# VH-VL binders against q869s5r1519to1633: the designs that were tried, part 29

Target 1, 115 residues: q869s5r1519to1633
Amino acid sequence: YILVAEDNDINIKVVVRQLEKLGYTAIVGINGLKALEIIGSFPICLILLDCQMPQMDGFTCSTILRQIEPTGQRIPIIAMTANDSKDRCFEVGMDDYLSKPVRVDRLQKTLSDWI
Below, E stands for the ipSAE of ESMFold2; O stands for the ipSAE of OpenDDE; V2 stands for 0.75 times the mean of E and O plus 0.25 times the DockQ between their complexes.

## First folded at step 8 (VH-VL; framework fv_recibokibart)

Design v6 (at its last look DockQ between E and O 0.87; V2 from the best seeds 0.74)
Fold by ESMFold2, look of step 8:
Structure v6 (fold): chain C 115 residues (1-115), chain A 120 residues (1-120), chain B 108 residues (1-108)
Amino acid sequence: as target 1 above (115 residues)
Amino acid sequence: QVQLVQSGAEVKKPGASVKVSCKASGYTFTDYYMHWAKQAPGQGLEWIGEINPNSGDTKYNQKFQGRVTMTRDTSISTAYMELSRLRSDDTAVYYCARETYEWLPYFDYWGQGTLVTVSS
Amino acid sequence: QIVLTQSPGTLSLSPGERATLSCRASQSVDSSYLHWYQQKPGQAPRLWIYGASSRATGIPDRFSGSGSGTDFTLTISRLEPEDFATYYCQQYGKYPFTFGQGTKLEIK
């Protein structure tokens, strides 16, 4: 399962279709709080995390996840960003990034690196 | 070469139904959403709805909800749009269009159009 | 739904002139999801500009797109005879997806 944390319904549609083409199953969280709930309920192997979300943004979500995760059970967190937040993504414990709008070829490469 | 080839023109009476086909070739049919659009004579384009050919899931413009059914047959790479309870203002050219998703979503290939005429 | 209003409805110009086609949205549209299509009589629409400003494959550089928010523009720097057609803007940012009513660019 790949968790997609994204608030924009068209961005969700696009990235979910890209994941399906690549053979992955996506679970969607529309904000950081829903993403944290899903992580506790499903076997998530990787998180695609939008940096800008209402209620709880991706930076806050990543910080919380890194604080609460069990020792030795680090789930890769891949930022989805507009290219202006790369440095901050790594500061909060994200492992890599994808520029929005997400391209399927770059998604495939990133997934192969982390799964 | 990607191609979308639609079924031929139809003439129907009010109250009837029409089913337009769109046969895809040159790509993996199940990988790309198919959309349908209406263009009344001398008018602009109106989005009718979409289908995911892999799952069969659909979403329709509310204006057509209850009268439109989109289906597909993956064994022959063909999408279908059926419009029921036809009215004279349904007279239009109907297009299928493929949605790309590899980067930005847009309609990259269109069928040639199918004229549906509704008259007494 | 998001209404796209194109202006002018018809634009009559001669080859060699500069054309400016406007598309105004009733609410903000992410420019990544604003597209332009060209249609000639008896033909299906063809993608021309995507993401407000990116030319589709094979589209000449005399065509340029710009805009954000609610205001988008398609510009043709120097009209060629083959450019006379109807142009539609289209938004993919919110269901239902919508098209503008078109600007018919005709030879004067």
Scores: ipSAE 0.553, ipTM 0.836, lowest interface PAE 1.7, mean pLDDT 90
Fold by OpenDDE, look of step 8:
Structure v6 (fold): chain C 115 residues (1-115), chain A 120 residues (1-120), chain B 108 residues (1-108)
Amino acid sequence: as target 1 above (115 residues)
Amino acid sequence: QVQLVQSGAEVKKPGASVKVSCKASGYTFTDYYMHWAKQAPGQGLEWIGEINPNSGDTKYNQKFQGRVTMTRDTSISTAYMELSRLRSDDTAVYYCARETYEWLPYFDYWGQGTLVTVSS
Amino acid sequence: QIVLTQSPGTLSLSPGERATLSCRASQSVDSSYLHWYQQKPGQAPRLWIYGASSRATGIPDRFSGSGSGTDFTLTISRLEPEDFATYYCQQYGKYPFTFGQGTKLEIK
């Protein structure tokens, strides 16, 4: 299961379709708060986290996730960003990033690297 | 090569229903969303709705909601659009179109179109 | 819904001339989700420009797309006889997906 935190319907649709093509099942949270609620409810092996979302953005979500995760149980967090904010992503504990709009070949490589 | 082949022209009376088919070949049918568009004579294009051939999930333009039903038969790689309670302004060429997902979503392949004429 | 308004409705030009087609959106559209299609009489639309500025496979270099926000443009630097057709812009950024009313590029 891949957790997809994204608020844009089209982005969700595309990423979910890409994940399905690659053999994964997506669980969607429409913001950082929803993403946090999903964690623990499903066996998530990787998180695709949009940096910009309403109510709670990806940076805040990532920070909280790293604070609450059990010792030795680190889930890869991949930032999805339309901006060049790579440094900020890593500062809040994200492991890698994908440029938006997400390309399926880049997504496949990222999943292969981290899962 | 990807091909979308639609059913032939239809002539219907007001109040009737029409079901247009779109047979896909050259790719894995269930991997791509299928869309439908309407083009009235001499007019532009109007998006009707979409279907996920894998799950069967649909999303319709509110303008057509309640009158349009999109289905698919995965065994023969065919998508269907049924429009009910036909009226004169439903006269148009209807297109099926495949949505790509490799990067940006857009309609990369289109059927040849199906003319539906509604007249009393 | 997002309304796309194209201008002009009809553009009459001669081969060799420059064509500029405008597409204005009622609200901001991500350039990644603004596309152009070409359609000739009796034929289905064909993808021409995607992501506001990327030419589809096989599209000649004389075609270019630009723009962001609410204003987008399709430009043909030097018209060829086969370029005369109707061009539609389309947004894929929000449901329902919508098309412009089209610009008919006809031979003068």
Scores: ipSAE 0.826, ipTM 0.932, lowest interface PAE 0.7, mean pLDDT 96
ESMFold2 (binder alone), look of step 8: mean pLDDT 93; pTM 0.941

Design v7 (at its last look DockQ between E and O 0.89; V2 from the best seeds 0.73)
Fold by OpenDDE, look of step 8:
Structure v7 (fold): chain C 115 residues (1-115), chain A 120 residues (1-120), chain B 108 residues (1-108)
Amino acid sequence: as target 1 above (115 residues)
Amino acid sequence: QVQLVQSGAEVKKPGASVKVSCKASGYTFTDYYMHWAKQAPGQGLEWIGEINPNSGDTKYNQKFQGRVTMTRDTSISTAYMELSRLRSDDTAVYYCARESYEWLPHFDYWGQGTLVTVSS
Amino acid sequence: QIVLTQSPGTLSLSPGERATLSCRASQSVDSSYLHWYQQKPGQAPRLWIYGASSRATGIPDRFSGSGSGTDFTLTISRLEPEDFATYYCQQYGKYPFTFGQGTKLEIK
């Protein structure tokens, strides 16, 4: 299972379809708060986290996730961003990043690298 | 090569229903969303709705909601669009179109179109 | 819904001339989700430009797309006889997906 935190319906549809094509099941949270609620409820092996979301953005979500994460149980967090905020992503504990809109070949490689 | 082949022209009376088929070949049918579009004579294009052939999930343009039903038969790689309670302004060419998923979502392949004429 | 308004409705030009087609959106559209299709009489639409500026496979380089926000443009640097058709812009950024009313490019 892969957690997808994204608020845009089109982006959600595309990423979910890409994940399904690659053999994964997506669990969708429409913001950082929802993502935090989902984590722990499903066996998530990787998180795709949009940097910009209402209520709670990806940066805040990532920070909180890293704070509450049990020792030795680190889940890869991959930032999804439309802008060049790579440095900030890593500062808040994200492991990698994907440029939006997400390309399936890049997604596949990322999944292969981290899962 | 990807091909979308639609069923033939239909002539219907007002109040009737029409079901147009779109048979896909050259690719894995269940891997791509299928869309339908309407084009009235001499007019532009109008999006009707979409279906996920894998799950069967659909989303319709509110304008057609309640009258349109999209289905699929995965065993024969065929998508269907049924439009009920037909009226004269439903006269149009209807297209099925495949949505790409690799990067930017867009309609990369289209059926040849099906003319539906609604006349009393 | 997002309304796409194309201008002009009809564009009459001769081969060799430059064509500029406009597509204006009622609200901002991500350029990644703005596409152009070409349609000739009696034929289905065909993908022409996607993501505002990317040419589809097989599309000549005399075609170019540009724009962002609410204003997008399709440009044909030097018209060829086969370029005369109707061009539609389309947004895929928000449901329901919508098309412009089209610009008919006809021979002068």
Scores: ipSAE 0.779, ipTM 0.923, lowest interface PAE 0.7, mean pLDDT 96
Fold by ESMFold2, look of step 8:
Structure v7 (fold): chain C 115 residues (1-115), chain A 120 residues (1-120), chain B 108 residues (1-108)
Amino acid sequence: as target 1 above (115 residues)
Amino acid sequence: QVQLVQSGAEVKKPGASVKVSCKASGYTFTDYYMHWAKQAPGQGLEWIGEINPNSGDTKYNQKFQGRVTMTRDTSISTAYMELSRLRSDDTAVYYCARESYEWLPHFDYWGQGTLVTVSS
Amino acid sequence: QIVLTQSPGTLSLSPGERATLSCRASQSVDSSYLHWYQQKPGQAPRLWIYGASSRATGIPDRFSGSGSGTDFTLTISRLEPEDFATYYCQQYGKYPFTFGQGTKLEIK
């Protein structure tokens, strides 16, 4: 499963279809809190994490995940960002980033690098 | 190579139903959402709804909810839109349109349109 | 729903002139989801500009799009005879998806 943490209905629709085209199954969390619940309940192999979400943003979510994750069980976190915030993404433990709006060919390349 | 071919013009009486078809070719039909739009004579475009041809899942503009049904037959790569309890203001050209999703989502290919005329 | 208001409704110009078509949204629209279509009489719409500023395949560089938030424009720097048509803006940012009422660009 790939976790898509995103609150925008249209962004969710597009990314989920792109993942399905590439042969992956997505689970959607509409904010950082829901994303953390899903990680605890499903076998997630990679997270696509929007940086800007209501209630709990992606930077906070990544920080929490890195603090509570079991040793040796690091899930790749790929930021989805509308602005160039590369340095901050890496500061909070994200592993890579994709510019929004996400292109399917760039998504494919990034996923191949991490899974 | 992508082509969307719609069924021919229809003349209907008020209270009847019409079912418009949209046959796709030149691409994998189940990979792309299909949308329907209405254009009344001399007017602009109005989005009616969408269907995921893989799952059959639909979403409709609330204006048409309860009167529109979108379906598809994946064996012949064809989408359908049925509009019931027709009224005179349903007279319009109805278009199918394919949604591109590889980057920015937009309607990249359109059918030629189907004129539906509702008259007594 | 998001209402797109295009102005002017009709724009009468001659070949060689510059055309500026306006599209204003009732709510902010992410420019990635703001598109323009051209339609000629008796024909289906054709994608022209997507993502506010990206030209579709085969669209000449005399066409440019710009804008963000609630205010978007389509500019034709030097009109050619084939450019006279109706242009619609469309938003894909929020359900239900909506189109502007159109700007008819006609020969003076």
Scores: ipSAE 0.581, ipTM 0.844, lowest interface PAE 1.7, mean pLDDT 90
ESMFold2 (binder alone), look of step 8: mean pLDDT 93; pTM 0.939

Design v8 (at its last look DockQ between E and O 0.86; V2 from the best seeds 0.77)
Fold by OpenDDE, look of step 8:
Structure v8 (fold): chain C 115 residues (1-115), chain A 120 residues (1-120), chain B 108 residues (1-108)
Amino acid sequence: as target 1 above (115 residues)
Amino acid sequence: QVQLVQSGAEVKKPGASVKVSCKASGYTFTDYYMHWAKQAPGQGLEWIGEIYPNSGDTKYNQKFQGRVTMTRDTSISTAYMELSRLRSDDTAVYYCARESYEWLPYFDYWGQGTLVTVSS
Amino acid sequence: QIVLTQSPGTLSLSPGERATLSCRASQSVDSSYLHWYQQKPGQAPRLWIYGASSRATGIPDRFSGSGSGTDFTLTISRLEPEDFATYYCQQYGKYPFTFGQGTKLEIK
């Protein structure tokens, strides 16, 4: 299972389809708060986290996730960003990034690198 | 080579229903959303709705909500659009179109169109 | 819904001339989700430009797309006889997906 935190319906639709093509099941959270709720309910092996979301953005979500994660259990967090804020992503504990809109070949490579 | 082949022209009376088919080949039918569009004579294009063949999930333009039903038969890679309670302004060419997902979503392949004429 | 307004409705030009087609959105559209299609009489639409500025496979480089926000443009640097058709812009950024009313590019 891959957690997808994204608030845009079209982006969700495309990324979910891409993940299915690659053999994964997506669990969707429409913001950082929802993502935090989902992380404890499903066996998530990787998180695709949009940097910009309403109520709680990806940066805040990532920070909280890293604070609450059990010792020895680190789920890869991949930033989805449209403005290439790489440095900020890594500062809050994200492991990698994908440029939006997400390309399936780049997604596949990222998943291969981290899972 | 991807191909979308639609059923033939239809002539219907007001109040009747029409079901247009779109047979897909050259790709995995269940992997791509199928869309339908309407084009009245001499007019532009109007989005009707979409279906995801793998699950059968649909989303319709509210303008057609309650009158349109999109289905699929995965065994023969065919999508269907049924429009009920036909009226004269439903006269149009109807297209099926495949949605890409590899990067940006757009309609990359289209059927040849099906003319539906509604007249008394 | 997002309304796309194309201008002009009809554009009459001769081969060799430059064509500029406009598409204005009623609200901002992400450039990634603004596309153009070409349609000739009796044929289905065909993807022409995607993501506002990317040419679809097989599309000549005399075609170019530009724009952002609410204003988008399709430009043909030097018209060829086969370019005369109707061009539609489309937004895929928000349901329901919508098309412009089209610009008919006809021979003068």
Scores: ipSAE 0.904, ipTM 0.958, lowest interface PAE 0.5, mean pLDDT 96
Fold by ESMFold2, look of step 8:
Structure v8 (fold): chain C 115 residues (1-115), chain A 120 residues (1-120), chain B 108 residues (1-108)
Amino acid sequence: as target 1 above (115 residues)
Amino acid sequence: QVQLVQSGAEVKKPGASVKVSCKASGYTFTDYYMHWAKQAPGQGLEWIGEIYPNSGDTKYNQKFQGRVTMTRDTSISTAYMELSRLRSDDTAVYYCARESYEWLPYFDYWGQGTLVTVSS
Amino acid sequence: QIVLTQSPGTLSLSPGERATLSCRASQSVDSSYLHWYQQKPGQAPRLWIYGASSRATGIPDRFSGSGSGTDFTLTISRLEPEDFATYYCQQYGKYPFTFGQGTKLEIK
C-alpha cells in the first residue's frame, strides 16, 4: 500500500488516479494524525506526504514517524511540496520530494527509486 | 490520435429523456475521467458531471442531480449521459470531454457536441 | 460553488493590438487548477492555458496567463486574425467545476 497524506479532495483524486495507473494501491489520510493511524493499521511501503495539512502538517508527521519507527524498518517518505520547502523536508527525515503539481512520469521515477 | 465522437442531434418533447453517447478512441478509455458539459444557445459552458470509466463512479452538478445519469460500456469505449424529464431550457449542445491525468486535470480533448432540441 | 466572473464581456480590438482578459473567482482557486479555453463558433472548446500560466501544445507565446488567488489574467501581446474567439476560464479546484461566462474577443 502507498499512503497518500493529503487534505484536498481534488489533489487526492489526481494522485490516487496516477498511482492506480502505475499499478499501486493507495490509502488516503486527510491529515498527519490520520496518516499516523493508517501506518499503524496497514502494511505501508511508501508515504506520499503533503507538507501542509490541517491538524498535523507533513513536517510534524515526518518528525514523529522517524521518532516512533523501529530501527532498520524505515518507510520511505516522499514530500509533496513547493521548492522553497525542499531543505526542510530533508531536515525532518523525508527521503525525497515531488514538486507540486505532480507529474505522473516524475511520480513513476520516484516510486521506482524507492520501491 | 485521441478522438471523441458523439451521437447525432436529437429532437425531443418536454417530459421525455435523451441519451447521448461519446465513443472514445486512440487511448485507454478506462484511465481517464470523462466529463459532460452543457452549452445553451448563445451562452457559456456549464459542467454537468463526471464518470470514471474504470469503476463507473460518478459525481454530478447539484443542478442536474436527480435528472442525469452517466454510464459507460468499457467493451466499446463509450460513455453515456442520459437526461430525463426534459424541459425547453434543456435545449443545448452537450459535450463530452476527457480529463488528463499525466499532470494537471484539464479537459484536453472534446467531442464535437450533440445538439438536443426540446420543443413541443 | 465558485463563481468565475470574466471581464469584459466583449472586447473589440484590431489585429496588432494587445488584449487583456480578466477572470475573478468568488473564492480562492489554486492556480494549478485554473484553466483557459478558446472556442470559435460551431466548434468545441480547446484547451489554451492550463495551470493559470502554462500554454497548451502549439499555443503561440503571444498568449500568456498569470494570476493567483481570486484574480487571473489572459494576455495576448499582439493580436492575430485567428485569435478572435470567445475565451473561458475554468476552475477545477472545487466541485462543482465551473466556467466563467466568457469574454468574446471581436474584430473592431
Scores: ipSAE 0.586, ipTM 0.846, lowest interface PAE 1.5, mean pLDDT 90
ESMFold2 (binder alone), look of step 8: mean pLDDT 94; pTM 0.946

## First folded at step 9 (VH-VL; framework fv_recibokibart)

Design w1 (at its last look DockQ between E and O 0.95; V2 from the best seeds 0.80)
Fold by OpenDDE, look of step 9:
Structure w1 (fold): chain C 115 residues (1-115), chain A 120 residues (1-120), chain B 108 residues (1-108)
Amino acid sequence: as target 1 above (115 residues)
Amino acid sequence: QVQLVQSGAEVKKPGASVKVSCKASGYTFTDYYMHWAKQAPGQGLEWIGEIDPNSGDTKYNQKFQGRVTMTRDTSISTAYMELSRLRSDDTAVYYCARESFEWLPYFDYWGQGTLVTVSS
Amino acid sequence: QIVLTQSPGTLSLSPGERATLSCRASQSVDSSYLHWYQQKPGQAPRLWIYGASSRATGIPDRFSGSGSGTDFTLTISRLEPEDFATYYCQQYGKYPFTFGQGTKLEIK
């Protein structure tokens, strides 16, 4: 299972379709708060985290996740960003990033690198 | 090569129903959303709705809500659009179109269109 | 819904001339979700430009797309006889997806 944190319906549809094509099952959280709820309810092996979301953005969500995760149980967090704010993503504990709009070939490579 | 082949022209009376088919080939049918569009004579294009061939989930333009039903038969890679309670302004060419997902979402392949004429 | 208004409705030009087609949105559209299609009589639409500025496969480089926000443009630098057709812009950023009313490019 891959957690997708994204608030845009079109982006959700596209990324979920890409993940399904690659053989994964997506669990969708429409913001950082929902993502935090989901992570405790499903066996998530990787998180695709949009940096920009209402109520709680990806940066805050990542920070909280890294604070509460048990020792030795690190889940890869991949930032989804429309800009080149790569440094900020890594500062809050994200492991990698994907430029939006997400390309399936880049997604596939990223999943291969981290799962 | 990707192909979308639609059923033939239809002539219907007002109040009747029409069901147009769109057979897909050259790709995995269940991997791509299928859309339908309407083009009245001499007019532009109008989005009717979409279907996820994998789950069967649909989303319709509110303008057609209550009169349109989209379905699919995965065993023959065919999508269907049924329009009920037909009226004269439903006369148009109807297209099925595949939604890309590899990067940006757009309609990358289209059926050849199906003319539906509604006349008393 | 987002309304796309194209101008002009009809554009009459000769081969070799430059063509400029406009598409205006009633609200801002992400350029990633603004596309152009070409349609000739008796044929289905064909993807022409996607993401505001990217040419679809097989589209000649005399075609270019530009714009952002609410104003988008399709330009043909030097018209060829096969370019005369109707062009539609489309937004894929918000349900319901919508098209412009089209610009008919015809031979003068």
Scores: ipSAE 0.863, ipTM 0.944, lowest interface PAE 0.6, mean pLDDT 96
Fold by ESMFold2, look of step 9:
Structure w1 (fold): chain C 115 residues (1-115), chain A 120 residues (1-120), chain B 108 residues (1-108)
Amino acid sequence: as target 1 above (115 residues)
Amino acid sequence: QVQLVQSGAEVKKPGASVKVSCKASGYTFTDYYMHWAKQAPGQGLEWIGEIDPNSGDTKYNQKFQGRVTMTRDTSISTAYMELSRLRSDDTAVYYCARESFEWLPYFDYWGQGTLVTVSS
Amino acid sequence: QIVLTQSPGTLSLSPGERATLSCRASQSVDSSYLHWYQQKPGQAPRLWIYGASSRATGIPDRFSGSGSGTDFTLTISRLEPEDFATYYCQQYGKYPFTFGQGTKLEIK
């Protein structure tokens, strides 16, 4: 399962279709709070995490995830963000980034690097 | 090569229904959303709705809600749009269009259009 | 819904001239989801510019797009005879997806 944490329904539609084309099953969380609930309920192997979301943004979500994760069970967190914020993504414990709008060829490469 | 081929022109009376088909070839039909748009004579384009051909899920422009039904038959790679209770202002060319997903969502391939004429 | 207003409605110019087509949105549109289509009479629309500024495959470099927020432009630096057509802007940022009413670019 790949968790897609994203609040924009157009972005969700596109990224989920890209993941399905690549042979992955997506689960969607519409904000950081929903993403945390999903991680507790499903075997998530990688997280695509939008940095800008209502209620709980991606930076806060990543910070919480790194605080609560069991030792030796680090789930890769890939930021979906603008290029100008990539340093902050790494500061909060994200492992890699994808520039929005996400391209399927970049997504494929990033997933192969981390799964 | 991607191709969308639509059914032929239709002449209908007010109050009738029309069902337009759009046959896809050259790609995996279930991978791409299909959209429908209306263009009245001498006018611009108006989005009618979309259908996920994998799940059959649809989303319609509110203007057409209750009169439009979009379906598909994945065994023959064909999308359908049915418009009911036709009025004279439904006279238009109706297009199907495929939505890309590899990067940005846009309409990358279009059918040739189907003229529907509603006259008494 | 987001209303896209194109101006001018009709633009009459000669080959060799520069054309500037405007598209204004009633609400901010992410430029990644603002696109331009060209349509000639009797033909289906064709993708021309996507993401506000990227040319579709095979589109000449005399075409450029720009803009963000509510204001977008399509510029043709030097008109060729084949460029005379109607151009539509379109937004995918919010349902329902909407088109501008079009700018018809005519030979003077």
Scores: ipSAE 0.626, ipTM 0.861, lowest interface PAE 1.5, mean pLDDT 91
ESMFold2 (binder alone), look of step 9: mean pLDDT 93; pTM 0.944

